# Designs tried in a protein design chat: VHH binders against q04fp6. Part 20

Target 1, 166 residues: q04fp6
Amino acid sequence: MKELRIGRVINTHGIAGELKIDFNTDFPEQRFAKNSELLIAGEKLVVQSSRPFKQFWLVKFSDHENINLVEKYKGEDIFINERKEPRLSEGEFLVSQIIGLKVIDEKGNSIGEIADSFHTGANDVWTIKKSNGKEILIPYIDQVVKKVDLQTSTVTIELLEGLDED
Short names: E, the ipSAE of ESMFold2; O, the ipSAE of OpenDDE; V2, 0.75 times the mean of E and O plus 0.25 times the DockQ between their complexes.

## First folded at step 13 (VHH; framework vhh_lunsekimig_d3)

Design u34 (at its last look DockQ between E and O 0.77; V2 from the best seeds 0.00; counts 0 for: pae E 3.0 > 2)
Fold by OpenDDE, look of step 13:
Structure u34 (fold): chain B 166 residues (1-166), chain A 123 residues (1-123)
Amino acid sequence: as target 1 above (166 residues)
Amino acid sequence: EVQLVESGGGVVQPGGSLRLSCAASGFTFSSYALYWYRQAAGIERELIASITLGGSTNYVDSVKGRFTISRDNSENTMYLQMNSLRAEDTGLYYCAAVYRVYKGSGTETYDYWGQGTLVTVSS
């Protein structure tokens, strides 16, 4: 069994048992969907309802409809149990799968290869090693990364002004 | 079962050295970026060192020049060499393994944590 951390309980919200959650996923609407099972402080809890709240999410759990029942979860990490590593759907890929891919522009010209990846607070940043040995950093955003093709082992990018040192 | 197990902690005098290990199992180790965190009593957990899939390392200023993070993918183990230890280095040290899944323009983060190993620097 795997325990995937998806967030942390910051505090209670109101008196109806809602918890304010600082989440670590781009898909909180899926992870905190109704009937989802989460692990908090070693207990399995089932989501009854959830909603966004500023930069946080508010989550209410079944059989925990009172603040007195959820106070103990303050400060606790939130986990999901998974039996296996995530199965990828079509078009999805792991960060490890991009390492070593060839990088080309939209005209098909060779730029280099993906050498590394960093997670930042805003976006992932990829390191491209050019043929001349120099490295450039690109953000993983739609404006820059146009296509990731694992079948052809190719990443298509559009370099923004200032990213090309040559 | 996914497992991260820290070891190598203990009591050491100021100026001494320790080598922490984090043994991983139950997942594809080489696909994860690796991190060392520490938590002193009464203080929030802090990131102190990281190593990417590509082998790039980063350190918090307070440990630069003293600590070295490394990984051995063949052994599913990462290390933290700690030299010139100070009293303020005292704390519970955690290892973490993190990777991301790309889903279109969105991403899903996966991170696993160890239970920690205690490091005490005291004269």
Scores: ipSAE 0.638, ipTM 0.833, lowest interface PAE 0.5, mean pLDDT 90
Fold by ESMFold2, look of step 13:
Structure u34 (fold): chain B 166 residues (1-166), chain A 123 residues (1-123)
Amino acid sequence: as target 1 above (166 residues)
Amino acid sequence: EVQLVESGGGVVQPGGSLRLSCAASGFTFSSYALYWYRQAAGIERELIASITLGGSTNYVDSVKGRFTISRDNSENTMYLQMNSLRAEDTGLYYCAAVYRVYKGSGTETYDYWGQGTLVTVSS
């Protein structure tokens, strides 16, 4: 079995056993749902409850009802067992599947091609290489990225004020 | 299955050089952003270098100009060239591969880690 890292324990929270967790998913409610099995410091822990807290998630584990039982997990990575790479459902796609796609505006005019992607903490940013050789950056948000069509190898975007170099 | 294996660590004098390798298997290597982390004794693991799918690199200030991250997608291998090594560079060096999936308006991120390779800079 292969362990997949999904986050890290930043600190304890309160005295009743909650751990403050930094995570790499936009779906923490699913990942830290009650009865989820997580691996921390080589131990299998079962989520009893969880809740959002600022940019973090607070998680309490079964049979770990006070701070003295959980202090040892501070700074530890959090894993789940996964046999292989995540499977994609319809409407889901990988960063690598975006590289090289043609970028068009909503009228069908060519803008360029996707050259790269970065994560900035809030959302991913895509680099578009224009036909003139210059690059622009667009945020991956619904306001900007309107459609990703892997069958036609195209991405439809709306250029917002300040995203175009001119 | 996903596997990352670091190599190239060892003992080196101050001012010396080492080249670390991270060999990957069990996944589409070109689909991952790649990272080098290090962990010195008693200190939390820290990110020191990264390289995107498109080849853009970033470094922490303490290694900038001395370390070079690179990737060879045809060989499924990432490298860290470390020059002008200092005592404070001593530590366990980990490679990591980051896998991102776009799901509607959100993303899900997965980190895969190697076991680490030890670098010791001493006289």
Scores: ipSAE 0.250, ipTM 0.625, lowest interface PAE 3.0, mean pLDDT 82
ESMFold2 (binder alone), look of step 13: mean pLDDT 80; pTM 0.769

Design u35 (at its last look DockQ between E and O 0.17; V2 from the best seeds 0.00; counts 0 for: pae E 4.2 > 2, placed apart)
Fold by OpenDDE, look of step 13:
Structure u35 (fold): chain B 166 residues (1-166), chain A 123 residues (1-123)
Amino acid sequence: as target 1 above (166 residues)
Amino acid sequence: EVQLVESGGGVVQPGGSLRLSCAASGFTFSSYALYWYRQAAGIERELIASIYVGGSTNYVDSVKGRFTISRDNSENTMYLQMNSLRAEDTGLYYCAAVYRVYKGSGTETYDYWGQGTLVTVSS
């Protein structure tokens, strides 16, 4: 199976066939764009319209313009079918590309290198192997990871209070 | 075409051992975090072991000390060495590969799954 899970149908919204979706993509505006093909309960559905709704997205599908036609999708996961590995755009990178990168602070001082990355729920966590051999964990957030430069093979971070252990 | 194929399942007595394999093709294996899941009858699928791109591993408590996950990037294969098997380890075991793309402060996640291999622990 080749799948990108982009969300789950929580409930119907209104009577016009809109579904309320709890999405798990960082790019819902793209994934739920008009004419996008999504997989729900093994069916291919084409997005007719979509809009943000609080922390959710409302999506209406072609030929499903009535609540009676979409009730069966409640609780179903939403996937896109990816036949091939995605190609990276400029500025995008993979975990594999950051492994081994030199980690420096904003002053250019060496801290260590990226040893691994894993998802812990809300944010990815990176393991940094320090020059002294110790490992520290940092969250991949803007407050901590300031720059990832694949050209110079460097990651610039700002260690928060409590993360910097001797 | 991306494929994940599990093998190595079978019937084993309590206390026995099995080694599962997950052979991958059609994608850049080394760029994926890999996972073993299992699903017992009437129970939801559960994650039991993880091996990340950098080689770090993680296990659920119920399998710690008994199971070992490993990967051979040169062979595009992930393994699960299962020792000291128990009846509660019975289930369908799935391998999964997860591909994470960083897009600015956000991420996209792609996942691929095998068909599963059955492990039965019974006396």
Scores: ipSAE 0.734, ipTM 0.882, lowest interface PAE 0.5, mean pLDDT 91
Fold by ESMFold2, look of step 13:
Structure u35 (fold): chain B 166 residues (1-166), chain A 123 residues (1-123)
Amino acid sequence: as target 1 above (166 residues)
Amino acid sequence: EVQLVESGGGVVQPGGSLRLSCAASGFTFSSYALYWYRQAAGIERELIASIYVGGSTNYVDSVKGRFTISRDNSENTMYLQMNSLRAEDTGLYYCAAVYRVYKGSGTETYDYWGQGTLVTVSS
């Protein structure tokens, strides 16, 4: 695994732990997003918040809430670990994108939330956890799963006889 | 390149134990469902255990109660603890990973496979 340089800390900003970053990535909003793990001075730091500021980005790290905790990073380069992610074709989803989506029927009524996906031969089967704590299984097939909408974080299904509470 | 590398195989007496590891590189490990397969000489690979993204596990009947699958996402490693080993457990053990959901009728496909680690259970 390679460390990829994405910027440099040029100064502190304010007294609440923000660092001013001179970035060299084409994707600063993604790279400095909340919960991103960055490497500075040999430490792994987790982004708590970030925002654009003039030609720079301001970044605050978890557990680094004042200037005294972050002055040591002035002049340091910022790195990330490079990873190869699988490429998806149109209409394909990662398992990780499916976990946690809200499940609704075609009328918009809540059914539950996706807890897991199992590969069981011809298609994946999704576990839905209901608000009452019970789980049901649905097959990922066109007859049952009508729409996966990542923008609204929802999956629309048509429940077939025997799938609910079974 | 994405790689899965098995280790921990060896020669063991019946009734003994081994712990296999499957180390992963080149992808986001926590996003993958993970599987152990085994292959005896001259036959097709068989699925023996699964651990899914949501944490659920599944085992074939022949290993239930003897084998335990687990994962450590911080180490990018899946494990198979094998207890009460039998001669029938002899074979090449492979790990496999799936990152995509599969819809409808199609060929069962795994996204990545390891090279295998040999387990020999003999007197």
Scores: ipSAE 0.149, ipTM 0.587, lowest interface PAE 4.2, mean pLDDT 80
ESMFold2 (binder alone), look of step 13: mean pLDDT 81; pTM 0.782

## First folded at step 14 (VHH; framework vhh_lunsekimig_d3)

Design u36 (at its last look DockQ between E and O 0.51; V2 from the best seeds 0.00; counts 0 for: pae E 9.4 > 2)
Fold by OpenDDE, look of step 14:
Structure u36 (fold): chain B 166 residues (1-166), chain A 123 residues (1-123)
Amino acid sequence: as target 1 above (166 residues)
Amino acid sequence: EVQLVESGGGVVQPGGSLRLSCAASGFTFSSYALYWYRQAAGIERELIASIYLGGSTNYVDSVKGRFTISRDNSENTMYLQMNSLRAEDTGLYYCAAVYRQYKGRGTETYDYWGQGTLVTVSS
């Protein structure tokens, strides 16, 4: 199974062997959980402890409880060998769940369907394919996406001024 | 071990029907969007049908009304019912399963592919 990159070591933190991770996983609390096995620079390391730190994640590995032992990992990518699907928190959705959903406004009028989703530097962006075949992009924010109902396969949105097209 | 295995391909005359199956194992099938691709000789691989977690489907125009994609999560199997087959439908048919998430920081994507099953439409 293909390895999954979940982050990069930016720097060491402190002298106790903690590494500061710039993670690109949506589930750092799971991926960096205690006893998790990670691959860094071709080495299998086991997470001893981890915690969030600002926009980063601090991770300490077993048998690496000193800064001198972890300096070599600076700049290295972090992979997981075992690709287990992460668990979703309440209210979270998979892109696979979102694509294909019917899009309606708050009045129940049909707008289109979700055609795609991608992440930008600021927010996730959804592509809506309108009934007329045109596509519009909407940010996945509370002001726009009001409700996601997987039972009815429906997304309720409120288009911001300027996003509404004929 | 993740595995996708296509079956049901074969030789059929124009106007005939085939039903392809894609048996999956080794991953949480119900959490994946599923896709059928095909590749004709000398042509790039083409997405032809999609079925999402909610059951919604999409088709490329050339197969609309003729092909039906479906999934059985209890059996970890995806199907492609192909009716009114045409010569241009000839090709190697692949099934794929894709899992993708966003949570504002990163993306985890899992994509698994079968090895394909050959469909030949010929008189």
Scores: ipSAE 0.151, ipTM 0.558, lowest interface PAE 2.4, mean pLDDT 88
Fold by ESMFold2, look of step 14:
Structure u36 (fold): chain B 166 residues (1-166), chain A 123 residues (1-123)
Amino acid sequence: as target 1 above (166 residues)
Amino acid sequence: EVQLVESGGGVVQPGGSLRLSCAASGFTFSSYALYWYRQAAGIERELIASIYLGGSTNYVDSVKGRFTISRDNSENTMYLQMNSLRAEDTGLYYCAAVYRQYKGRGTETYDYWGQGTLVTVSS
């Protein structure tokens, strides 16, 4: 078990103890939820409240309700010491959940299997290794990925013109 | 709490076999790809085998044809059947459910790991 870095304090916000966080987690609402225990500058802090703010997250900690109590955290990294499985919203998956799933078209024909996933800023992109040995990239968007079924270990896609061209 | 516990390690002669087990709890086992890593003395831990939800597997070249990874979702257990063992297979073997973010602004780098089970191959 190791600590996870989930962001950095970049500044205070207002005078009532909110900290502006530049986060690097996919789950900011969960990670910064009330009662979450975070590690900053070697201290355990408990989240009292949090909210999105532009591209950042604002977090207020219990017993830290004044700017003077939180100025010292500016520039510090934020960690969690968390053993629990992260909660995922509908349509979200861990990379470990989708690699190796069998890919079929909407008629049930086998296309291949998912070999990798990466993020491009706009959406995730999945690499499919086809049965003929070739690979294609598909965007994880509703127009292309119709169903992800972890119970049957399958992904149903619609191949658009241009996605399966050599 | 997430836990992974390896077992089945031991001392064997070259050419021998061992079967490692990895018992998992505290997460939705059937929804994760699973991995075996090994660590020889003085070397960084290396991935040697993986198994995915659909049953597909991947192996590094040094173990292909000798090792077989498998999983039993009803027992929440992953296995590594190790045949034709060689001296270079000696090391600590870890099971893992490796977490990597798939969506958002960054990468969380926390992996679920076991404590390791020792495999020693000597004559």
Scores: ipSAE 0.011, ipTM 0.337, lowest interface PAE 9.4, mean pLDDT 79
ESMFold2 (binder alone), look of step 14: mean pLDDT 79; pTM 0.776

Design u37 (at its last look DockQ between E and O 0.43; V2 from the best seeds 0.00; counts 0 for: pae E 2.9 > 2)
Fold by ESMFold2, look of step 14:
Structure u37 (fold): chain B 166 residues (1-166), chain A 123 residues (1-123)
Amino acid sequence: as target 1 above (166 residues)
Amino acid sequence: EVQLVESGGGVVQPGGSLRLSCAASGFTFSSYALYWYRQAAGIERELIASIYVGGSTNYVDSVKGRFTISRDNSENTMYLQMNSLRAEDTGLYYCAAVYRKYKGRGTETYDYWGQGTLVTVSS
């Protein structure tokens, strides 16, 4: 199996099993998210929780609740296995499936079309190209994105910002 | 099964140009955001350019205006056109691809890396 190195354990943090990670990925939020499966010292470990800490990340693994269970990982590299492209389950969709969808407000007025998506932190941000050719950014959160309907090719939003300065 | 292969590295003079390629296989290329990273000797690897599923791009300041990232979904290939090369651009250049799917408001993501191609800008 081909393993990809994404970081190294620098030290323990506290007594409850957190490890301080020096990472070399632009996607630490995703890589160290809860339920992620990582390989350390040939062992598959499942992330229970994680959080940013200065330029590092603190990661706690399931079944590793105290320092005595995790000291052995100091200095070890952290890997993931190269994986086959995941299957989509019902109710799941890809970024590519939302590109081009018509964006409407809750009254049905056309706002524009989804042009792109990118991740900036805890939530994705979608770009909308308006009919006048200008773009606006919206967060993919409940308060803003009300409905994604792939059958009708529409996204319903509530526009929060005053980005619509004429 | 997923594979990224960089090519096009080499030795160039300062002020010269070079075009890197990243050939992809084993996945639905058009569904991935794509990235170029570089690693200079004695320095940590850095993200230098990105191109998203919808075609939006980003660059770090040190390469903006000199480097252009692009993708050809019909050929499953990403490119990095590097112009006005400087000694500081010397390093190992990696491509990366990120698969993201939405589950309600949450996401699941997977990223894949190539092995790198060496660029040397000799003075």
Scores: ipSAE 0.257, ipTM 0.653, lowest interface PAE 2.9, mean pLDDT 82
Fold by OpenDDE, look of step 14:
Structure u37 (fold): chain B 166 residues (1-166), chain A 123 residues (1-123)
Amino acid sequence: as target 1 above (166 residues)
Amino acid sequence: EVQLVESGGGVVQPGGSLRLSCAASGFTFSSYALYWYRQAAGIERELIASIYVGGSTNYVDSVKGRFTISRDNSENTMYLQMNSLRAEDTGLYYCAAVYRKYKGRGTETYDYWGQGTLVTVSS
């Protein structure tokens, strides 16, 4: 099985069976195009129509033209089948590319280096090995990770209160 | 084409050992976090061991001290050394490879799975 997670159903929208999707793909217009086949809760659904909605995407599926038919998909992840290994687009990066990068704060002070990353809960967690040898865990969120610069091999972070404990 | 193939399963007595292998091909193995799952009859699939891109490992409590996950990036193979096997370890064991690519807030996760190898622990 080859699956690409492209988003999560947040809620229903209206009564006509539209689902409000929090997408993580850079290509929602393609992923949610008409006739696209998506996997939700183990079911194959075919996109009937879709449209952007604020920072979300609204998707309506064939044979699911009523809110009662799509309520069960709330909170479910959305997948597509992918046969080939994905390629990086401009500005994209992998975990393997950030391991070993220098970590600094917004003032340019050295904090440590990225040691590892793992997926847990809603956010990825990065392990930073500090200069003193200790490790800290940071969530990959906008509040913490401010910039990833592969050209300068530098990650800029803002440590939240309580994260930098000896 | 991406492929994961588990092997090494079989029948073993309690207290015995097995070594599972997951042979990977068709993708950049070193860029993926790797996982062992198992599924016993009538029970939901369970994550039991993880080895991340940086080499860190994690185990569920029920297998800690008994199971060891490892990876050989040069051979595109992941292993699970299982010692002191118990009846409750019986199940279908799955290999999974996952990575996430980032672009600002945007992330995509790719999962690849094997077909599984059966482990039966019985006297």
Scores: ipSAE 0.629, ipTM 0.839, lowest interface PAE 0.5, mean pLDDT 91
ESMFold2 (binder alone), look of step 14: mean pLDDT 82; pTM 0.796

Design u38 (at its last look DockQ between E and O 0.59; V2 from the best seeds 0.00; counts 0 for: pae E 2.6 > 2)
Fold by OpenDDE, look of step 15:
Structure u38 (fold): chain B 166 residues (1-166), chain A 123 residues (1-123)
Amino acid sequence: as target 1 above (166 residues)
Amino acid sequence: EVQLVESGGGVVQPGGSLRLSCAASGFTFSSYALYWYRQAAGIERELIASIYLGGSTNYVDSVKGRFTISRDNSENTMYLQMNSLRAEDTGLYYCAAVYRKYKGRGTETYDYWGQGTLVTVSS
């Protein structure tokens, strides 16, 4: 099985079986298109209709045209089957591409290099190996990781209080 | 076509050892973090071992000191050495390959899974 997580069901919407979805795909209009097959809670569901709703999407599934039939999907992740290895588009990068990159602060001072990356429930965590051999963990968030430049093989970070052990 | 195939499962007595393999094809193996999961009868699938792109490993407490995860990128294969096996280790063992794609605020996670190999520990 090849799965791509494209979102999570937040709640039901209305009584006609629509689900409110927090999506994490760049192409929700395609992923939630009519007749698309999605995997929720191990079940294959076919999209009947969909529409944007604020920062979310509302999706209705075939044979699930009633709120009573879709309440069980609340909180469930949504997946699609992917048969081919993903390709990168412009501006995208893989976690594998950051391993070994030089880490600097906003002043250009050398901090270390990216030694490893971990996927956690909330955010990815990167291990930085400093020049003195010590390691620190940083979350991949906007407050900490300011720039990832694959052309210069450099990551610019701002260390928050408590992250700097020196 | 992307494919993961587990092997090495079988029946073993308590205290015995097994070595599982996960052979991968159809994708850039070295770009993926690798995981072993297992599922016992009537129990939800659980993550038991991880090996990340930088080589770090992690284990659940129940298998620490007994199981060792490793990878060979040249052979596109991941391994799980299981020693001192216990009855509670019985289950279907799955390998998974995962990476994340970053773009702006968005991230996408890609998971590839094998079909599993059965491990039975019984006297």
Scores: ipSAE 0.714, ipTM 0.880, lowest interface PAE 0.5, mean pLDDT 91
Fold by ESMFold2, look of step 14:
Structure u38 (fold): chain B 166 residues (1-166), chain A 123 residues (1-123)
Amino acid sequence: as target 1 above (166 residues)
Amino acid sequence: EVQLVESGGGVVQPGGSLRLSCAASGFTFSSYALYWYRQAAGIERELIASIYLGGSTNYVDSVKGRFTISRDNSENTMYLQMNSLRAEDTGLYYCAAVYRKYKGRGTETYDYWGQGTLVTVSS
């Protein structure tokens, strides 16, 4: 299957062409970002703008600037054109690539290895498994994670006083 | 292309068990966090179980102790073992796989979904 369902139009919103979307994605900000190409009722539409609205997302499409142009989409499912992974651009890396990296301090002393990664809503949190079998959690933020070096398979961190507690 | 196909749904009595499978293709399975959601008629979908890249799991309280999520990276398959089923567990069960990349200190996240498998718990 080449198409992926990512939501459904449940109603129009206002008179200027916004559609209220019941989305089937946990990441609507990326899926409904400006310039995204979506399929509704077999038509390719380009997102002009979008915003959250309660448990829904409001999406406005280019060249669909009033309610009369969009009323026909009520009840229609929304698809994306292809089900392929987004391309990695230069300087980007997968979250999976940090699993197993050696964690060191800025002096090069070993702290442990990355065991897992979680999204918490504010930032990713990484689990480090130390050689003694204990685990600590660190936030992926500038204050803590100083460098990720995939060529040397290392992550350099600065531990704050409370992060290494059980 | 990313593809997820659920199977194993059906009709069971309360107290019964089912095992759901999510067969995946078109991506490096071990690089994705994986999820089970369910959706009862007329309400929004609910995340019920997660299994992360390193094998850590999480469950919503209503299924904790009864459901077990697992993954077999060699078979590109995720499972949900459902024990002690209740009428309230009735619904359409979806698997999801989450692609996440770092872009500087930010992240871009994309989720891919199966079409669902129906579970009906009826006495």
Scores: ipSAE 0.395, ipTM 0.719, lowest interface PAE 1.7, mean pLDDT 84
ESMFold2 (binder alone), look of step 14: mean pLDDT 80; pTM 0.777
OpenDDE, look of step 14: ipSAE 0.587; ipTM 0.825
ESMFold2, look of step 15: ipSAE 0.280; ipTM 0.674
ESMFold2 (binder alone), look of step 15: mean pLDDT 80; pTM 0.778

Design u39 (at its last look DockQ between E and O 0.48; V2 from the best seeds 0.00; counts 0 for: pae E 12.4 > 2)
Fold by ESMFold2, look of step 14:
Structure u39 (fold): chain B 166 residues (1-166), chain A 123 residues (1-123)
Amino acid sequence: as target 1 above (166 residues)
Amino acid sequence: EVQLVESGGGVVQPGGSLRLSCAASGFTFSSYALYWYRQAAGIERELIASIYLGGSTNYVDSVKGRFTISRDNSENTMYLQMNSLRAEDTGLYYCAAVYRHYKGRGTETYDYWGQGTLVTVSS
């Protein structure tokens, strides 16, 4: 199994063994969950507890109950030692799950297929390719995307005025 | 545990055919776009074919018309049918299930890769 980097220890936090983590994973709650096994400096460490802290996560490891036991990890990268499919929250999708889904409006009219997805600073944007080859862009927000049904491979959207120019 | 295992590689003469298989386990196979890459000696790994959930496929120009990617979600297996093989097709062939998360604040990207199967096109 390939090791995956999920963050870096940037500092200790307090005196009871918490480490402040600058993470590069979209799944910090899962990756840093209690009982997760992480690799730091070649050592396997088991998460005892973790919590969000501003843009960071604070993680405490079993048998590492004070700052003296963890100071050595400052500046080290954090890896996971096994591959695991990420769990997704409601309303989260992988790009591979949404490409090719059929897009319909709330009246059931066919609009097209999802052709691409990208992220802006505020939300994901999906590209819909219509049967005539033209494309429209929609924001992935509750006002526009009403339902994603992976069982039927469909997405239901509400067309905002000006989105569907043809 | 996520696994991707390629098979079907071997030695073949120019103009010949091979069918590669990629058997997958440990993840929701039907929910991923799937990819074939190849790596010739001394060259960077290159994407050659992709297949998406909606059935769309893409190929690089060097294999278009000669290679066909397909998937069977009931067998958790992806295939690459390679016809009209040429010497420049020689290399290690990898299957991959690749994703990016496009929601939230993260930048995590990681791939599930196989170990590769060797294809040699030689007289």
Scores: ipSAE 0.000, ipTM 0.209, lowest interface PAE 12.4, mean pLDDT 78
Fold by OpenDDE, look of step 14:
Structure u39 (fold): chain B 166 residues (1-166), chain A 123 residues (1-123)
Amino acid sequence: as target 1 above (166 residues)
Amino acid sequence: EVQLVESGGGVVQPGGSLRLSCAASGFTFSSYALYWYRQAAGIERELIASIYLGGSTNYVDSVKGRFTISRDNSENTMYLQMNSLRAEDTGLYYCAAVYRHYKGRGTETYDYWGQGTLVTVSS
């Protein structure tokens, strides 16, 4: 199975072998869980402990309990060899789940349907295909996306000024 | 072990029909968007049909009105009903399962593919 990149080692943290990781996984608590096997610089490392640290994660690996043993990993990408489906938290959804959902406003008026989703440097952006065939882009933020209801296959949005097109 | 296995391909005359199946195992089928691709000789692989978790579907123009994609989550199987087949429909047909997750800073994507089933439309 194809390896999945889940982050990059930014630097060491402290002297006990912790690595500061800039992660690009949506499931750091799972991917960096104790006993997880990660691939760094072609080596298989087993997570001994991990914890969130600001926007990063600190990870300590078994048999690497000293900074001298982990300095070589600076700048290296982190992969998982075995890609397991992540467990979703309650209320979470996959991008694939939102595609095709009906889009309505807070009053229940039909706007369109979700046609696509992609990630930008700032936020995820959803493409809404309106009933008239036009497409609009909306940022996936609380201010705009008010509710995602997978049971009713409905997304409730509040369009910001300037996003509403005829 | 993840597995996608296409079946139902074969030789059919123009105007005929085929029903392709894609049997899935080893992953949470119901969480994936499903796709049919095809690849004709000398041509790049082409997305022809999509079905999402909510049941909505999309088709490429060349197959609209003729092909129908469907899914049965209880059986972990995706189907492609192909009617009014044409010579240009000839090709290797692949099924794929994909899901993506975004949480603002990272993305995990899973994509699984079958090995394909051959569809030949010929007089």
Scores: ipSAE 0.047, ipTM 0.452, lowest interface PAE 2.8, mean pLDDT 87
ESMFold2 (binder alone), look of step 14: mean pLDDT 79; pTM 0.780

